# Designs tried in a protein design chat: VHH binders against c4kar8. Part 106

Target 1, 263 residues: c4kar8
Amino acid sequence: MAELSTPSPASPAPLDGGRGDELEKFTLRGARQILQLLQDLITHRGLITAHTGGGHSFMTAVLKVDEERGRVVLDPSPDPQANRRALAAPRLTCVTQLDGIRIQFPLVGLGEGQDKGRPALFAPLPAEMLRLQRREFYRLQVPLAHELSCLLKAEDLARKPVEVSARVIDIGAGGVAVVVPTGAAEFVIGGTLPACRLALPDGEPIELDLEVRNLNRQTQRNGTEQLRVGLRFAALPRAADTRIQRYIFKTERALNAKARGGL
Key: E = the ipSAE of ESMFold2; O = the ipSAE of OpenDDE; V2 = 0.75 times the mean of E and O plus 0.25 times the DockQ between their complexes.

## First folded at step 8 (VHH)

Design k11 (framework vhh_7pa5_2)
Fold by ESMFold2-Fast, scan of step 8:
Structure k11 (fold): chain B 263 residues (1-263), chain A 125 residues (1-125)
Amino acid sequence: as target 1 above (263 residues)
Amino acid sequence: QVQLVESGGGMVQPGGSLRLSCAASGFTFSSYAMSWVRRAPGKGPEWVSTISGSGGSTSYADSVKGRFTISRDNAKNTLYLQMNSLKPEDTALYYCAKESEYYGTEFYDSPFDYWGQGTQVTVSS
């Protein structure tokens, strides 16, 4: 296969807080569940992108699962260089999707051989597989140093218009979670907040409509109550989605690089 | 939720033409590069062509250069592949693939993060 792009090497930095917990609930570790998911990928002829490190990847597919030997069999790349990189790699990171569900898993100990007289790659069954049902579940915990804020246009307890500057604590493709002081504004689940302004680094605030999805009251150690508000992007401007995704990606890379540096 | 639905496949004789379509939903289509990938019977997947989000840049596998043309209609959220001078070797399931949103992170590092179920192209006399 021809190589389409060269991804930059990424840091394996651990996740902090709620995002780690969020991903964990989508991680499969049961041997039977892993085997069934791999069989589903075969049945649905799922395409897999295998990342070999050093900025290289190739496309493959699961040919079969050998339950007795605890192995998965993969289609090799038609590019011999891609296969050599894969065999030399200490680990493959495999990414695929099935019925709109993103699936990711590592393969370690890749070998080369034949299956039914055809070249094939072999690896032990993965110990875990990540299965993400929807992109809106993927959230970046916003670093406090970024001072990300969203100016909410809402109503106070007397139904008077009020603007509340809320700190953004997490952000994803589908929305943000913000913290506001208790009593600063009234929120109703399902209600729309029009023309709010999301401040991202390096640019003017993004004007967008937000829908209230959830409310959670939290009491801090000092006894002060805060309201955590989950907000969905109800209508996202064309350029805004690109800026938000770029911010998420850049911040994740920077956090990963910092953690790899031992900070 | 991201959804990609391919159509336009079928049976055609050598030298014939087909136009494949991919209807995209659940993401801002114009912000992502899109690709066509194929898998022939008994073979691994092969990249065919890529088009940038704006449509300003295209690239092709050597095996299809001069015969295939990738295009997109961002107003309709649709990707196309015009296939001319088809050969028996072009027989495959053809998949529409989306550029990865989280490209370059270790946990999500892949040029593609979604693709459809595919549409079958058979070139035979």
Scores: ipSAE 0.000, ipTM 0.314, lowest interface PAE 14.0, mean pLDDT 78

Design k12 (framework vhh_7pa5_2)
Fold by ESMFold2-Fast, scan of step 8:
Structure k12 (fold): chain B 263 residues (1-263), chain A 125 residues (1-125)
Amino acid sequence: as target 1 above (263 residues)
Amino acid sequence: QVQLVESGGGMVQPGGSLRLSCAASGFTFSDYAMSWVRRAPGKGPEWVSTISGSGGSTSYADSVKGRFTISRDNAKNTLYLQMNSLKPEDTALYYCAKESEFYGTEFYDSPFDYWGQGTQVTVSS
């Protein structure tokens, strides 16, 4: 079983801020954008999952946006216990989707009352809302049975060209994560690996340039060390992008069907 | 483009029956679980029932067990809800909802990614 190790002070630290930097591109902070998105949730009768902490959540919907008072008005849960947990929570994390776009926003300072004689929950308008497509951040965990690999064109510790067949452990629209034995090649964050070959189950291997984005050391149960390497697609042709996304969508659907007894 | 279109709602007396339908398009219907969710005045959305992509597994909210039956016809891309022994508290707008695609573990769970505009069910004497 693999175990992640903390980098030494002399080693390059793993880049774990990359997700935060990418999320910033999709974070809405304009008051008019936030109001419009909340109104879109009303128009589409958006089903919202509100996470109250401790593994608890309930389903809600936006009843209205009170722009004058700077508040959002929400349906209470039919479950009184869920409402009590929500009111006690310091923060709610609200998640929904519109046309396959994931929307997430915090609510702080939840209160209860009535709107037009009906029970309602109230909260100040969120200062930010995250709006992103699944493909921008989703990474498929590659099933071991698929034996997905990427032939990396890299350099060894002596700066000599070396080819390493690396197992792909996850894949997304923007890149792959692979595992390689420690010492098989030298990886430098920001470095480019040209003309690598990604083997997908259907069709010819895809030739592509990869940029090293992060490095994590893992120790397997048998004591063998591996490097987990995060690689960005530097310049992906449309045909290759389409094939990669098709693989991701088909595999995820198959995994969902299997988990629900469809396979 | 994913579309879910509900039909079959209407007005019935307590103890009556209705059959709701949901016509699905824009995705491979048999690959996804489908659910019915309802929303009544003064109440938040309430999950009613789910059926697996193959139709082999079903689940129901306690409030409807024994009275409602969810089913699907994958050849017609249609989801159904057979509603028997209807009660006034079943009055609600009924939505057809599609199972969400998986997101990375850094994101909170959202069980549905698409739903229809709903079909109104009113149970009154």
Scores: ipSAE 0.417, ipTM 0.777, lowest interface PAE 2.8, mean pLDDT 80

Design k13 (framework vhh_7pa5_2; at its last look DockQ between E and O 0.16; V2 from the best seeds 0.00; counts 0 for: pae E 3.4 > 2, placed apart)
Fold by OpenDDE, look of step 9:
Structure k13 (fold): chain B 263 residues (1-263), chain A 125 residues (1-125)
Amino acid sequence: as target 1 above (263 residues)
Amino acid sequence: QVQLVESGGGMVQPGGSLRLSCAASGFTFDDYAMSWVRRAPGKGPEWVSTISGSGGSTSYADSVKGRFTISRDNAKNTLYLQMNSLKPEDTALYYCAKESEFYGTEFYDSPFDYWGQGTQVTVSS
């Protein structure tokens, strides 16, 4: 009676391990570093977009860092509704830039109060701040004129296969962000979209598998709702990777040249 | 490197006028819409006005409509904000902001990718 050794299920390769490690390189967790960066934002009078979820955001700025109390003070929105949303949100995602470097940090435990007799928002100091310095996490914002698109093979609510042409809004070595019409398809974070086609300006579309990594519903100023989908390249042939990198490099160069007055 | 430098701020009495300027460099100025944003004490930043790259289209916040005029001189890479009939509630730090030509990132949409240090406008009797 030969005991059929049931092959031990291959532990799914930690897919997230490499990107997580790379992101860690750009993540500040030191209290002193965080305080300094926040102070720099104050010094430079940096504007912050605070995302409250559900596609809603408002502009704010760091008013003060209170090291003694371990809190950051933010300007409230002039819109009371935005403030209500902010206070109701379990987490704010704050996005800004300093010296051309994108900075992102979460705030949790938002409260309202007064600072020197003026309305203010208060939150504990962020536990971490992401500072994107290197190209490795750089996503090229795709110029509208390039009209990059991605044909997504997805499913509708009835799990019927559908093809959705999505506009690419940013592209990096690791993936793309796209905009899709609301209701065009159902997306699940962690879900795979097989055999999609990314259209680049330089030739035939690239066939690739995409993994849904983020979903963001946004309401445009005109009241139209759009879904932004963050997609990771799940399987990218080497040739495709080369083409994508070339496109990014070429586009960046062109943008930089234009910025320098060369075009 | 993109640089935006605001100027023209100051102290004025209610009903007075100011003209703000923003000197832009490090990018093709006329390819981008430009905006003014203001930050009043105790309030978050508020959008004030936008002008298209060509200058052919302008928009204003309701709070400043009819009083403020945004303009640009593309030959000088300069953005302007003419502010008339100023009110105490117009007291703020005024930022020149470059409109982003693209829609956000994987995570978020940012309307502006660059802004200056701001120029202070104070309206007080």
Scores: ipSAE 0.408, ipTM 0.765, lowest interface PAE 1.2, mean pLDDT 84
Fold by ESMFold2-Fast, scan of step 8:
Structure k13 (fold): chain B 263 residues (1-263), chain A 125 residues (1-125)
Amino acid sequence: as target 1 above (263 residues)
Amino acid sequence: QVQLVESGGGMVQPGGSLRLSCAASGFTFDDYAMSWVRRAPGKGPEWVSTISGSGGSTSYADSVKGRFTISRDNAKNTLYLQMNSLKPEDTALYYCAKESEFYGTEFYDSPFDYWGQGTQVTVSS
């Protein structure tokens, strides 16, 4: 089976240009690539989270790959109930990491048996594996309460330098989306805005260069127009990347905790 | 580059003690929960213990509760596991594991995004 399982609910919107199949370009379908990746998971002792549906999952690892028989052999869970759920599931969605690269693949037709006298789970080799090397298509919707802003260094209609404080509405590993009043500055797709300042809650504003990726004019209910600008991080320094990722992670964990009633 | 390097494993007799260490680098250590996971021959990976980024909360698998203590030193970027009253069934490769960064609600969760090569603990009489 070539189809990767994805969870519900709906995804955060990617930056413009991602309307096509962003995940497709990260999907491996070559038999040799799949075999090598599974073997690399064995070599690096990869911890795999296998999702069986209904919010259930268990931890496993690849014991071996049988290329001749087209099968993967997995560790069973020490929890017998988890193994029963896995065997009853029509499909497992397996998620792991390899040096920070997210790997996801489906397993269909799970069975149980023994490997070298020890309990094991068996499944046909996956027809595809997702290997996400960048998170450019992931976006956190910024809570209004955070009042995140980005000071943009742009030009007005007369090509005079202007600074515009823009509200950040979403943020990801690859960039931000901001809103500005229509006419506050002139933006050109592909243009670079140098030395802009992104204000995060902790610490000094981050100075960074932003590339204009998309422009979308929006009319509010009160008749006021605003411009949504998609901006890509250009040559993001390591320290800035770390701070942005930390903000995204902490904020989403807080939102998830709130959604589960963990305020 | 994220690195997690475990140490402190070895061979001990039942009832003995070992202290495992994990040296972390390449990320802001105090922003992430850290865990110990073990894998024994013929068994899948088993979660052992977790400690929050601040060290303010800990949790343990029922099989080790009361015998093992997880701790961290954020100034030294080091995670610890104090193992007391060791039993033959504690024999396993012990991994230090870092809490995953969030990828988005559209993706299936994985609790860990990095782990080390592990340190072997063998409890035999």
Scores: ipSAE 0.518, ipTM 0.826, lowest interface PAE 2.3, mean pLDDT 82
Fold by ESMFold2, look of step 9:
Structure k13 (fold): chain B 263 residues (1-263), chain A 125 residues (1-125)
Amino acid sequence: as target 1 above (263 residues)
Amino acid sequence: QVQLVESGGGMVQPGGSLRLSCAASGFTFDDYAMSWVRRAPGKGPEWVSTISGSGGSTSYADSVKGRFTISRDNAKNTLYLQMNSLKPEDTALYYCAKESEFYGTEFYDSPFDYWGQGTQVTVSS
């Protein structure tokens, strides 16, 4: 019977600097930390995607770290054209994972040579390495069909309690973004909303305290205004964190299956 | 935890056949595409083949098309690579790799998040 082919696995582009201040807290700059992380990649035979720019990349691995000379040694590609692109590139952006943690680092000054009589690529040790857990950075765009909501216990202009049911538009490990009609309540950046209730599809709503981090007025296509409220989780219990991560995981898995056309 | 254990490697003469297996545990196997990657002496990793989670779609590197067949048994959590008409240039450490959890999202991850230790295939007289 005829076999259908699946496209070759795509190598996604590295994280760009558009979130530069957000990424700085995950950036390692200590020489000993960098050496240890590179050694961990060697020990676990890490598969690295090395990006040369222009949408080109190749797979490689760290063969060793020459600490005395301050160099990292990489496998050359079995594709000679990939090696030529790598050597011509002003920098090489390396991306991999170790135990589900994203690792990204730049290499500049890449050269070719021999290591123990075998071809190899050489570069000075990177001055920085990004080490990023997905859960600490990722924000799921909540599908409209889920109609995820958060009951906000807020106040009006007269400081009277009001309850506002807000639609959740994104959710991550550190918080949610919601939308409400303009004028539904008074929100103050830095203010705390105690005892709010986040409704997830499984189980009872999660009771949590929220801190207002940003406010953006938005005009819908029909001219009506709504308010986007960025909310941070304050003092999130472990059980609540676990439920949120499970929701994100299951939802992304379902969306990914639909996008790939799988049954 | 995720574990991937390859087996079935060995020495074989040119023109021979060999079947590799990869036993998977620690994740829902049929939810993920799986790949074979090989690493020849003195060369970097080379993608060989990929199969979708359901097994309905496969792809191959040009160097192995028509000679290698990837398959999976989702009831046994096992990935296979049938290698026929083996050549000396197929000599390599072969390992299976799991599709990344982030793959296909705006989180720019590598295509794989876990891989095995590999099984050696040697094609020589």
Scores: ipSAE 0.372, ipTM 0.774, lowest interface PAE 3.4, mean pLDDT 84
ESMFold2 (binder alone), look of step 9: mean pLDDT 80; pTM 0.798

Design k14 (framework vhh_7pa5_2)
Fold by ESMFold2-Fast, scan of step 8:
Structure k14 (fold): chain B 263 residues (1-263), chain A 125 residues (1-125)
Amino acid sequence: as target 1 above (263 residues)
Amino acid sequence: QVQLVESGGGMVQPGGSLRLSCAASGFTFSEYAMSWVRRAPGKGPEWVSTISGSGGSTSYADSVKGRFTISRDNAKNTLYLQMNSLKPEDTALYYCAKESEFYGKEFYDSPFDYWGQGTQVTVSS
């Protein structure tokens, strides 16, 4: 399972990269709410990524919830080494989604055994589950007609400052994805780009700090190489947050109206 | 709204073939890697194959390499999995999964941020 076992080196971090005090309002602590959410994951066949620490993870799923014994039953990994790491870990951090809602929960005290004669992992029911509403992770695909751009302040290979005008291809509450020509600038995952300028169709550009989260190289049909850069809003003023949300809402409404043959 | 809808599963005899499809909507399909993941009774989810956004790079689990082919049609926003020389151990629910934009930066991220309901593949005599 190479896709789940080789994450980029990074310190363990909260779900939204340090906005932990805002996450408490999304935390479920009621026993019946937790049981229902786990049952919903079973019903919708949710894929769960279980992080064992040290950059290791594996895919699992909830097989059943044993309410009488107060535990959850999980699929073991097809990789025996991943199962050994999980059993040795003091804690698993489980991450999944349900209809665009991001769900995260801890499991402590993992054991192994059998369920209906088949190998299974067992853990006590979590005392809390984080449930972030869709809009926290919703990404609007930006219409080409909007010509949305972000002026990035970055460095070239010689560590000299450069400014790159990048096309915004999607936007959400937490960040943007942009496309730049390959070689236009040097991007380092975890690097901060200060004082970038996001141009929305209505109003003045928004000045904000961006953190590089991921990089993907793409070759276009015409042979031109493009770099797709995922960027997180490092510090977003409330006024800027409101403008971004308003743009997303307005554009989504217009796209929905067009899809219904409307306006 | 991101949606992924799988189809093409069914019952087939060992040595047979099936082609799975996944219809994607709600995101810029060509800018994201896509994967197939399967889940079989008594086994955990297993990654099967990944294709880059452009279609220029593919990778496969050792168990399916040489038998399965992943492909995509970016003009139709559709992902495919051609499955040949099917074996009983290929019996599973097959999910289409979208690359997570922010995976790999935090230990508490999933490589996938969306997946579909799955399509059932059963290989039996």
Scores: ipSAE 0.287, ipTM 0.719, lowest interface PAE 3.8, mean pLDDT 81

Design k15 (framework vhh_7pa5_2)
Fold by ESMFold2-Fast, scan of step 8:
Structure k15 (fold): chain B 263 residues (1-263), chain A 125 residues (1-125)
Amino acid sequence: as target 1 above (263 residues)
Amino acid sequence: QVQLVESGGGMVQPGGSLRLSCAASGFTFSYYAMSWVRRAPGKGPEWVSTISGSGGSTSYADSVKGRFTISRDNAKNTLYLQMNSLKPEDTALYYCAKESEFYGTEFYDSPFDYWGQGTQVTVSS
């Protein structure tokens, strides 16, 4: 049996459809561009993770593009159950990487057949493909020693204003993930938290509007529950963007130096 | 720039052994789990083994349990796969793969965000 069992990304899983307008600038819809990108995946032997829903996924790769029939031909999973789940799914979300560029695309109408006498999966050509530079999706795991925090302006269960100091566990160009105790505040996916304050080392806190993108409840080793909240920067001033990128760069460099023994 | 470079593949008789290496650069190696993935003609990609960032835990596909051992040297930024009792069915291109960065909110997760060009292992009599 061969199926993706590890590594599993830490929960919460990213939401795909919540940023339609903002993802438009990264979306390819031209038929020629889509065909070229799929051919590039063949040439570079791209490993593709195909998500079938319900937390299930399998590894595949593009075998060929059948331009005349308007379809892609994919490797099936060595695991027959993964193939059955894929064929039953209304949609696959395919994710891969090409030279540090993240590529994501949907496949609808998956079928099975053969290519050169070997089992294969096929689907109509995707109507769109996302291309995201690593800089746009990269997230730094924040060292615990940095005690990096974000003061959230949220509401409690009675919708009264509350301020919650949340520990930042990861940070990227597009946002942060934070942890809060369960029940500290009410969060609604798609809701905006205005005038939050991100405390970076060296300087005044950065004032930001944050959008709630995902939520995940987790139980800690000591039995306490925490809420993991994914937050997007709704609008990031140039000076704030520069400071965040500088922090990420310096921290990554320092962690790399420490891992090698340090200087 | 993240780079993963596999080596150590080759041709070997059934029952033989090979040791694969993967040299990693461009990220904090010890922070991420690392995996070996193989792709054989006609089968598609198959996950083989994973090791945690610290090296404290390992997991294996049922097809290789008891025969393969994954290990890492965090001081050298190197991942290894010791392959013993090789079978013709182990013939494949073997890729080193890095655990995916956590994205927070934007798109579906992927267990891997980088992999190398692969090293070919051929087991034949």
Scores: ipSAE 0.290, ipTM 0.682, lowest interface PAE 3.5, mean pLDDT 80

Design k16 (framework vhh_7pa5_2)
Fold by ESMFold2-Fast, scan of step 8:
Structure k16 (fold): chain B 263 residues (1-263), chain A 125 residues (1-125)
Amino acid sequence: as target 1 above (263 residues)
Amino acid sequence: QVQLVESGGGMVQPGGSLRLSCAASGFTFSSYYMSWVRRAPGKGPEWVSTISGSGGSTSYADSVKGRFTISRDNAKNTLYLQMNSLKPEDTALYYCAKESEFYGTEFYDSPFDYWGQGTQVTVSS
């Protein structure tokens, strides 16, 4: 059931979708830092989910770090097919948690053998590891049927205050992406939109401050231009954070249940 | 502050029974699916069983189906695993695991965000 426990995308894709610069501050590249983090995973018996691509994954754990040979030693899956997929994969993406901190790292060049007479998987030490205390890059594609909207308090071309109702197209713990008609308002990267209102299906709109993080102009099939705006939650009350994460969790589970014919 | 503490492991003969317990704290226990996961020497972690927050839905690995029963007492914040007809291949460290807040919501997902230190089950003659 390791594969059934870890849904993943059908095809390989970057974790950040082009947000590498935002994740760089959470990336460990020092050899000593990487060795220490891997040792912490051993000490805390960290359950690791290793994604092999194509929607497949399996559970593993670090058995040891072999500094002399520059490699990490992992438990193989009890499922022989999972091990075959892992060995055939160009890259494993390993994900785990330590005290609520998300840890992610790639492994390339996986091999198999034995450690002290027991089956084991081997890979060169990762060149980088992500240690994420925030989940602002995690994003749900919002179902169109949910009609999620955010009322933005912005300025027009003449710096006059305007309110724009924008459709929310994706949402994560750290922010939302919305679409607005071009010319409805002006946005400046790094600018703050105070007292915006996010409407979720399950209650009163959430009042919050948003920071503009990115802008992308898109042309629709009918030739109409729209602006996609990435917005960060500047200050998020605990209750609002809980409601947003609950919406994300419930929606994704419902989508997964629909795809699988029920849980 | 999430804490999961397993107990109830021990040594039993093949065909014997054990009941494992997991005491949970630091989160709203009844709102989360809970699972048992096991790890034996030379084997990676293997999912054993899952129960929904209400206890209305359960699932089991094929290797334990019909022999193990997962249950919970939400008033006591406690998860249980009743293990019957134990086999030598059931020998493992058994972990209690909490469902991730973000399971299914992230590109690379992990189904669990917290687990305990485990309780050892040894089935031998």
Scores: ipSAE 0.409, ipTM 0.797, lowest interface PAE 3.1, mean pLDDT 82

Design k17 (framework vhh_7pa5_2)
Fold by ESMFold2-Fast, scan of step 8:
Structure k17 (fold): chain B 263 residues (1-263), chain A 125 residues (1-125)
Amino acid sequence: as target 1 above (263 residues)
Amino acid sequence: QVQLVESGGGMVQPGGSLRLSCAASGFTFSSYDMSWVRRAPGKGPEWVSTISGSGGSTSYADSVKGRFTISRDNAKNTLYLQMNSLKPEDTALYYCAKESEFYGTEFYDSPFDYWGQGTQVTVSS
């Protein structure tokens, strides 16, 4: 008897999730648009990661689009077990990249056969494909262990300068959300906080101007109140933007790996 | 714009050697892990090797371990793959691939965001 592989205890969150309305504008459903995008993936030799569920995935590519039979033809994995998992899966979630745009689509009804005498996987054309420019709207939830902070230069109720060290709870291409104790400073939606300092791991703090975009009062389990402040980057030098994007990427990869390990 | 241009492929006899090169431009080369991926007809894409941005860490597929060596020259923005003791099974189009900078909490990942056109390696007898 061999030990059976145990499925991942954590299922990945679906990209569509509860944000269906937000993702609709990025979704292609026209047959001609879907065919064109699949042809673009062939032309650009798109490397596709196909997720079969249970934390399993394999690398594939589109060999051709068979419009007459309404099918896409894919490379099989060199790993026979990955191919067996794919054929047994109710759905593949295929993810790839084209010119800085994330492309994601489902394949249902996967079969195996041959194309020009070579092994191939076949599936009906997807009914939809998602084109997602993640940089414009994504926000990373900052791990507590990172102790990420932003020194805010704000004003008190008497309009006197005050400095507040705020914990960063999320970060994206356009800004950060921070938490501060209630009453630590006065914040006004649309107000500008000049020369604040964002502390990222492995480098000097980044000096930047922040605009207050939203305010939300929260009560902690111990009864203390804190204020969540949403802040937009008013102007961001390219070097600072690069450091922020690298932090987001590195942290997401680590969180993704940890979620699949789950202890 | 990000560009990856592979070279150094060709025809070689079993037991021979080839060195592949990948010239990178349009991004901060030393900040990203780089990989070699190969694709042979009927097999599908197979990951071959990865090297960390600093060059301090390397990893290899079991099929090539001990025969292939990945390296990089960050001053020249160039990735290399030294291939020794080549076998007919190594016949494939070899791609240079850049570590993905994509982010998100969806747990669906794509390890690469850019790759080149590839360079053909044919091991024949």
Scores: ipSAE 0.313, ipTM 0.729, lowest interface PAE 3.7, mean pLDDT 81

